VH-VL binders against q9umr5. Designs and how they scored, part 40

Target 1, 268 residues: q9umr5
Amino acid sequence: SYKPVIVVHGLFDSSYSFRHLLEYINETHPGTVVTVLDLFDGRESLRPLWEQVQGFREAVVPIMAKAPQGVHLICYSQGGLVCRALLSVMDDHNVDSFISLSSPQMGQYGDTDYLKWLFPTSMRSNLYRICYSPWGQEFSICNYWHDPHHDDLYLNASSFLALINGERDHPNATVWRKNFLRVGHLVLIGGPDDGVITPWQSSFFGFYDANETVLEMEEQLVYLRDSFGLKTLLARGAIVRCPMAGISHTAWHSNRTLYETCIEPWLS

## First folded at step 19 (VH-VL)

Design kg13
Fold by ESMFold2, fold request of step 20:
Structure kg13 (fold): chain C 268 residues (1-268), chain A 122 residues (1-122), chain B 112 residues (1-112)
Amino acid sequence: as target 1 above (268 residues)
Amino acid sequence: QVQLVQSGAEVKKPGSSVKVSCKASGGTFTSYAISWVRQAPGQGLEYLGYIIPIFGAANYNEKFKGRVTITADKSTSTAYMELSSLRSEDTAVYYCARVDFDEYASYGMDVWGQGTMVTVSS
Amino acid sequence: DVVMTQSPLSLPVTLGQPASISCRSSQSLVWRDGNTYLNWFQQRPGQSPRRLIYKVSDRDSGVPDRFSGSGSGTDFTLKISRVEAEDVGVYYCMQGTHWPRTFGQGTKLEIK
């Protein structure tokens, strides 16, 4: 039978958003146990990401214990950061495929169509003042806000992204790298028409330099130093990049062509 | 120059709820946070929680987590604090205070409302 | 929660003399950016609190230079070099580094 699939939702999201994905999995992999984690729904998705990681960790432990052959993760948007942190902090995870659906893996810097509800005025150039403070870091959006024009503040203030990317030294960096490298495959999904993730290449570990020029994954210092294992994974052939144009941020988990092309091959 | 004006004093029965308003004037309401602090008669200051209006998201002291709700209305530049299941120990002056995110990283409560007396008696 | 402990709790002072208030935290107040988010507030009788000092030693606008703050890590001091009649009130330290934010129990300054 098929490995269980664990689904982790994004910002302002809930388990209901994934009903089409569940239908697709049932059609192509009948009998698969799929769990869409019903934690930190709606506005609770603004809780600090480490709090969310702890809650999701408690939920995944029994699922992984019942599946010694392994599990798959499908993680959407902000949920992809939660999942990557899970892979780092869990000494005994058994994840085969980590499938990242349009997640801001290198951070977010943009007034986005999806997040316009939060940012009704353009504030991306000034949001660092809130986010790189003790008060701002108590909310999830600020945990992965990455202002390329204030990189020193990002590196000092980030409680989450700078740590899981290995951009700031910390005592657990070696252990987290070892744990992350136990994943079977890292499947990166995203595209230029997303409209929310900014730059959209963050879903592929690309990001802006100080001039807002996008550097690809292989040009990033975290890749070159192999700080959490990206270079090692790529050398093993364990990184799958699946870009797809024409999909908006809210449609990644409800597009059949995307599922068939980018997700289905990795659920076995 | 930011000014915070709170709603008037209230007398409540045990078991009921109170909702205190805090209207901001001056400055940009979405650029700072609003804290809520209370002071029982003859006692010190106690931090309840805060909201960042641009996020519409609040953080609550665990002591009050099940009973306190903090919200903001960006269109009226007004923050609200609601405390439910009132008991006599909740008798206090309730203050709102601004937290500014300035270039000096001051992050203090630099502007305070006038306070709202809430009395809980049977 | 970080416990903030002030001493003394009651401080009678002769006009024109110095005053000193101690505040100790149960944890370091140094945040990861290198700043220490320790504040001092004054509450005059019948008034809302007023911020005097932020980040240990930085005076707020309009605060007389006879008020000064010092300290580091877990131990902090507010000094008034020469107490005046308008200084009567209760003084609170507060930490802004850790959630939840917490206050000291207050020091009541009185003119004797």
Scores: ipSAE 0.797, ipTM 0.908, lowest interface PAE 1.0, mean pLDDT 91
Fold by OpenDDE, look of step 19:
Structure kg13 (fold): chain C 268 residues (1-268), chain A 122 residues (1-122), chain B 112 residues (1-112)
Amino acid sequence: as target 1 above (268 residues)
Amino acid sequence: QVQLVQSGAEVKKPGSSVKVSCKASGGTFTSYAISWVRQAPGQGLEYLGYIIPIFGAANYNEKFKGRVTITADKSTSTAYMELSSLRSEDTAVYYCARVDFDEYASYGMDVWGQGTMVTVSS
Amino acid sequence: DVVMTQSPLSLPVTLGQPASISCRSSQSLVWRDGNTYLNWFQQRPGQSPRRLIYKVSDRDSGVPDRFSGSGSGTDFTLKISRVEAEDVGVYYCMQGTHWPRTFGQGTKLEIK
């Protein structure tokens, strides 16, 4: 039998968005128990990410307990960060495949049409003033805002991304790394036509340097220092990168070709 | 300079709801947050919550257990505070105040509305 | 919640004399960025509160230099070097570091 699949949605999202994914899984892997978690839906997805991590943890623990052979995680957009944190804080998770579906794993510094109402061009350069404050950090979108021009503020003010990345020292860094490394495979999915994740390479742990030049995962300090286990995972062949062009952000979970190419092979 | 103008006084019965408005002028509405604070007669200040209009998202003091709803209309530069299931203890002057995300990182309530008196009585 | 404790609650002062108000927080108000988000507000009779001091010691524009803020961690002080008639009102400290935001009880400054 196939391992259960747990799906975690993204920002302003709900379980309804994954109806096609459920259909694809049912067709190609009949009998798979798929659970799309309806937590922090819609506007509630703006709650602090650590709060979300705790909520989702409570939901996945009983599912994992009933699946001693392991489970798969499909985590979309913001959900990918929630899942990475989840795997970091859980010392007893049994996740086989962690599928990060177009997630800003290395953060967001966006200026796209989709997010223009949140991050207009004129505001993006100044959003650090909001996000790196006690006021902004109460919202999920600021928890992974990563301003390459204000690295000091990011490292100090970020209550979430900087911690799960091990970029800021904290007493749980070693344990979180150990926990995250329990994952069987890390499947990174994203693409240049996403239109939301900025830069789109963030889905592959790439990100801007101080000159807004995109550097690859292997050039990132978190990788070089193996702060949360990326280097170790890559070395043991546990990281899969699946880039795909021609897919907009809201279509990653509904594209059949993407499913067959990047998701299905890891649902066993 | 930025000014905040609030709606007029309200008299409400217990169990009803009240919605107070706060219109901002003289600045960029999307560059700051709007906080709501109340003051019962002869008492101190109590923080209700705040909204960041550019996010369209609000954060609430849990003390109010979901009775407070804060919204904002960017097109009119107006923030709203709605308090439901009103009680006599909700009788107070309600203030809106700006939280400016300026270059000095003050993050303080530097501009206040004139206040809106809400009276809850049977 | 962070408890803000002011002292005294009542402060009668002679015109021209100095005044001092203490504010203590139940926990450190230093945020991750190294700043301390402690504010002082003045509320004159029948008026809205007005911010005087932010980040412990920074004065808002238009605030007379006879007002000064100091302190660190959990202990803060607002001082008025020479009290004037227009200074009559209630003064509040407020912490902006932790959620929810909380105020002190207020200190009522009156002229003797």
Scores: ipSAE 0.905, ipTM 0.950, lowest interface PAE 0.5, mean pLDDT 95
Fold by OpenDDE, fold request of step 20:
Structure kg13 (fold): chain C 268 residues (1-268), chain A 122 residues (1-122), chain B 112 residues (1-112)
Amino acid sequence: as target 1 above (268 residues)
Amino acid sequence: QVQLVQSGAEVKKPGSSVKVSCKASGGTFTSYAISWVRQAPGQGLEYLGYIIPIFGAANYNEKFKGRVTITADKSTSTAYMELSSLRSEDTAVYYCARVDFDEYASYGMDVWGQGTMVTVSS
Amino acid sequence: DVVMTQSPLSLPVTLGQPASISCRSSQSLVWRDGNTYLNWFQQRPGQSPRRLIYKVSDRDSGVPDRFSGSGSGTDFTLKISRVEAEDVGVYYCMQGTHWPRTFGQGTKLEIK
């Protein structure tokens, strides 16, 4: 039998968005128990990410307990960060494949059409004033806002991303790294035509430097320092990178070709 | 200079709901947050919650156990505070206040509305 | 929740004399960015609160220099060097570091 699959949705999302994915899984892996967690849907996805992590943790623990052989996680967009945090705080998780589906794993610093909708009168360059405040950090989008021009503010104010990345020292860094390294495979999915994740390389732990030059994962301090285990995972062949062009952000979970190429191989 | 103008006094029955408005003028509504604070007669100040209009999302004091709903209309630069399941203890002056995300990181409520008296009585 | 404790709660003052109000928080108000988001508000009779001080010691525009804020961590003070008649009202400290935001009980300043 196939290992259970747990799906975590993204920002402003719901379980309904994954209807195609469920169909694909059912067709290709019949009998798979797929659970799309119906938590923090819609506007509730703006709740602080740590709150979401706690909620999702409570939901996944029973599922994991019933699946001693292990489970797979498919985590979309913002959900990918939630899942990474889950794997960091859970010392007893049994996740075989962690599939990060177009997630801003190294943060977001975008000014895309998607963000313009959310921030119609704001500039990307000034969002740090809101996000790196006690008020802003009460919202998920600010928890992984990563302004490369205000690194000091990011490192100090980020309530979530800087911590799970091990970029800011904290007493749980070693334990979180240990926990995260329990994952069997980290499958990173994303692409240049996403249109939301900015830069799109963030889905592969790439990100801007101070000049907004995109550096790859291996050039990131978190990798070089192995602050949360990326270097270790890569060394043992546990990281899979699956880039795909021609896919918009809202189509990652509904594209059959993407599923067959990047997701299906890791559901066994 | 930014001004906040609130709706008029309300008299409500227990169990009903009240919705107070706060209209901002003289600034960029999407550049700051709107906080709501109340003050019972002869008492101190109590923080209800706030909204960041640009996000369209609010954060609430859990003390009110979901009875408070804060919304904002960016097109009219107006924030709203709705309090449901009203009880006599909710009788108070309700204030809106601006939290400006300025370059100085002040974040305090530097501009206040005139207040709206809400009376809950049988 | 962070408890803000003011003292005194009643402050009778002679015109021209100095006044001092203490505010203590139940935990440190230093946020991750290193700032301390402690505010002082003045509420004159029949009026809305008015922010006087933010970030412990910074005065808002239009606030007379006879008002000053000081302190760190959990202990804060608002001082009025020379009390004037217009200073009559209730003063509140408020922390903006932790959620939920909380106020002190208020200190009622009156003229003797």
Scores: ipSAE 0.909, ipTM 0.952, lowest interface PAE 0.5, mean pLDDT 95

Design kg13
Fold by ESMFold2, fold request of step 20:
Structure kg13 (fold): chain C 268 residues (1-268), chain A 122 residues (1-122), chain B 112 residues (1-112)
Amino acid sequence: as target 1 above (268 residues)
Amino acid sequence: QVQLVQSGAEVKKPGSSVKVSCKASGGTFTSYAISWVRQAPGQGLEYLGYIIPIFGAANYNEKFKGRVTITADKSTSTAYMELSSLRSEDTAVYYCARVDFDEYASYGMDVWGQGTMVTVSS
Amino acid sequence: DVVMTQSPLSLPVTLGQPASISCRSSQSLVWRDGNTYLNWFQQRPGQSPRRLIYKVSDRDSGVPDRFSGSGSGTDFTLKISRVEAEDVGVYYCMQGTHWPRTFGQGTKLEIK
């Protein structure tokens, strides 16, 4: 039968957001055990990402233990960063497909319609002052804020993204890379009409250089140095890129065509 | 030149709640954080928590678990601290203080309100 | 929580003489950016606290140069080179590196 599916939500989100995704899975893969993790809902999604990783880790351990043939992860937005950290810190994970739904995998530097009250246009160039401080790093958004104009501050201050990307040296880097590489497939989903993830190519490990020109995954230092395993995964044929236009940030888990094209093939 | 002006003194009964306001002027409210600190008579300073108004997000000292709520109204440049289930030990002067995120990386409480005396008595 | 321990807790001093206040933290206060977020505050009787020193040794605006801060890691010192009558009050160290932010117990400075 089908491997269990674990769903991890994003910023200011809750398990209810995935009701349509659950319907699609039930229609195409009847009998699949789907668990939508109901942790860090709403404003609790602003808690430090390492705190969220710990909480989600505790929730997934029994699910993975009961499924020795493996599980799938479907992780939305900020949840995709939580899930990537899970793959790194869990030496006992058995994830086959890690499905990343429009997640800011290389960070966020965004003026966005849906988060405008968090990231007004006039503030994105100055938000580094908050985010790259002890105070800012106590909130999830700052854990993956990536200001391309203040890369030294990012590399020094980031408590989360620079570490899981292997951009700053740390004692666990080799073990985390080894653990991450045990994933069967990395399925990257996103698109130009998302409206929140900035640049939207962050969902595919692309990001701005200092001129705000987007460099694709294969042009990133983290890929070229294989710091956490992207180059190895791509060479293994384990990375699937599934871009789709016309989908706004809140609609990735409620679009049937997206599900059928990008998600369904990876649920066993 | 930032100023913080707090609401006036309060006298409260045990078991009730108090809400202290802290109005900021002379700066960009969304560019800094507001801390709350209290001082019981004749005692030292005790950190309650803080809010970063641009995020609308607060952190609370575990010592006050479930009793303190810190909020901010960006439109009025005002932060609020509410302490519930008041006890006589909560009698204190309550201060708000700014944490500026400047180029000097000072990150200290550089501007303080005048303090709000809260007296809890039967 | 990071414990901040001040000594002495009471500091009687002769006018015009130097004063020294020690502050020790239970953990290093060096944050990942290389800065040490140790602050010193002065509270005169009946007044709000006032920041004197940030980042161990940087004087805040309007603070006389007779106040100086020093130290590193876990051991810090506030010095007053020549105590004046207006220096009477309670002095607090505070760490801003770790959550939650914590204060020392305070050192009450009095003129003998």
Scores: ipSAE 0.802, ipTM 0.907, lowest interface PAE 0.9, mean pLDDT 91
Fold by ESMFold2, fold request of step 20:
Structure kg13 (fold): chain C 268 residues (1-268), chain A 122 residues (1-122), chain B 112 residues (1-112)
Amino acid sequence: as target 1 above (268 residues)
Amino acid sequence: QVQLVQSGAEVKKPGSSVKVSCKASGGTFTSYAISWVRQAPGQGLEYLGYIIPIFGAANYNEKFKGRVTITADKSTSTAYMELSSLRSEDTAVYYCARVDFDEYASYGMDVWGQGTMVTVSS
Amino acid sequence: DVVMTQSPLSLPVTLGQPASISCRSSQSLVWRDGNTYLNWFQQRPGQSPRRLIYKVSDRDSGVPDRFSGSGSGTDFTLKISRVEAEDVGVYYCMQGTHWPRTFGQGTKLEIK
């Protein structure tokens, strides 16, 4: 009765991290087929995001084919970017709910303390030199690094984020927008106490301007120009925003109140 | 002024592994990448892979069929290259080289280690 | 992989005369930012390689101005305006635009 659920993990992550989420789904929606994709685990999550998109595409095709009534995606952190790209490149996806768990949808401009390296100074202000190079774009972190003080370098160098956000012209932009707009609901989840996604409003398609003032989704050029369909989705009533305070980055998939409030209603 | 000093020459048997070290001095180890390049006797240069220590992340040339592993130890400012399942054709001088991310966007191997001869023979 | 093809592979030159080395890539080396990441290296006998030129035409610090680079897209040239005895060695082009990075076969410069 319940649509299958496909789970896509984040950076330095694995399928075991979602054991509590699986328990919550089994308790509240018994009989739901849940698949946590076991690809690009651990350090393999640093491979270029387009490589990850290709691999995850191959894994989701048979699941979607066996579920003609549709599937749901639950995508965590970096995984939310992989999933959004999947929705753009698959002209035959049947995703009803795309549930984005604290994903840097407009990019990241913050310290990366989960990389096992301490950034004691303004290291985020220096990462653009690495990330906006051919060398840096070969790693997933740099595929969504978004330095608001070097926006011209971002627009010219980004191999991934600037394309899926429609911030740079490309020959597939119209087709990707059409494909993305087939999603039934876009469920955006995140909060101010995340501690990793910076600004945390990136999970809701907000981001910094050049003064590091956060502009919300409706103030972004990509929304105003409807570059990949956000304005259309909002007008359709298909965007759900579910912010929750008090949850750190590693806890989004292991908080029962978060699940019951923000996730469960969309797992039809 | 950055200097790269590599570990000494090694003689290995086929099927074994070798681990070459590359110690950096005179700079900020986390601000650049370390590349590994080899040169068989009388032959040209061949690219193995690189590491970006600030990410703890490496990228490998697929030609080596998963036999190469590149790591870094930030506390000692040292990069390592390990090549496993050694074959006679792996006999070469192995170099480390710095890739700097400067304002000129040079992205080249501007500082090289002295090289480490690895000989694979039965 | 991007194939880098150098010519000639052997280049005997009279002291004081110019030398020219060609490098051709199997794909454009222009990266999406508009830069072309083509490098030239010199390896003197018994020594580690030394970078001479980056981004097609930019000389590294301390490289004599008799070395110059030019080209675009897929066709590149290293020129030495007046060859000196210290220029003996093997010269490699390398592309840094595409993964994996690849070298040309090398051009051995020798004094006749």
Scores: ipSAE 0.805, ipTM 0.911, lowest interface PAE 0.9, mean pLDDT 91
Fold by OpenDDE, fold request of step 20:
Structure kg13 (fold): chain C 268 residues (1-268), chain A 122 residues (1-122), chain B 112 residues (1-112)
Amino acid sequence: as target 1 above (268 residues)
Amino acid sequence: QVQLVQSGAEVKKPGSSVKVSCKASGGTFTSYAISWVRQAPGQGLEYLGYIIPIFGAANYNEKFKGRVTITADKSTSTAYMELSSLRSEDTAVYYCARVDFDEYASYGMDVWGQGTMVTVSS
Amino acid sequence: DVVMTQSPLSLPVTLGQPASISCRSSQSLVWRDGNTYLNWFQQRPGQSPRRLIYKVSDRDSGVPDRFSGSGSGTDFTLKISRVEAEDVGVYYCMQGTHWPRTFGQGTKLEIK
């Protein structure tokens, strides 16, 4: 039998967004129990990410308990960050494949059309004033806002991303790293035509330097310091990178070719 | 100079809802947060919640258990506060106030509306 | 929730004399950026609150220099060097560091 699949949605999403993914899984892996977690839907997805992590944890614990053979996680967009944090705080998770589907794993610093209403170009350069405040950090989008021009503010003010990355020292860093390393495979999916994740390389733990030059995962301090286990995972062959062009952000979960190439192989 | 102008006084029955508006002028509405604070007669100040219009999202004081809804219309630079299931204890002056995300990181309510009296009476 | 405790609650003052109001928080108001988001508001009779002080000691524009804020961590003070008739009203401290935002009980300043 196939391992259960747990799906975590992204910003402003609902379970309905994953109807095609469910269809693909059922067709290719009949009998798979797929659970799309219907938590923090729509505007509720703007709640603080730690709150979301707690809610999703409560939902996945029973599922994991009933699946001693392990489970697979498919986590889309913002959901990918939620899942990474989830795996960091759970010392007893049994996740075989963690599939990060077009997630801003190294943060967001974008002003794309999709998010233009949230991050107009005129606001992007000044959004740090909002996000790196007690007021802004009460919203999920600020929890992973990563301004490359205000690194000090990011490191100090970020309530979520800086912590799960181990970029800011905290008492749980060692334990979280240990927990996260329990994952069998980390499957990173994204692409240059996403149009939302900015830079798109964030889905592969790449990100801007102070000059907005994109650096690769291996050039990031979090990798070099192995602050949450990326270097270790890579060394043991546990990281899979699956870039794909021609896919917009809202199509990652509904593209058949993407599913067959990047998702299906890890649902065994 | 930024100004906040609120809607007029309201008289409501218990169990009904009230929606107060707060129109901003003289500044960039999308660069602020709008807070809502109330004050019962002869009492202190109580924080209800706030909205960041650029995000279209609000944060609420859980004390109100979902009875408060804060929204904003960027096209009209107007914030709204709706309070449902009104009780006599909800009788108060309701204020909107601007939180400015300025370069000095003051993050305080530096501009206030004139207040809206809401009376809940059977 | 963070509890803000003001003292005194009633403050009768003679014109020209100094006044002092204390505000204590149940936990530190220092945020991770190093700032302390403690505010002082003045509410004159029949008017909306007016911010006087932000970040413990910074005065808003137009606020007379006879008003001053001080303190750190959990203990804060608003001082008026020479009370004037226009200073009559209720003064509130407010913390902006923790959610939910909370106010002190208010201190009513009156002229003797």
Scores: ipSAE 0.909, ipTM 0.951, lowest interface PAE 0.5, mean pLDDT 95

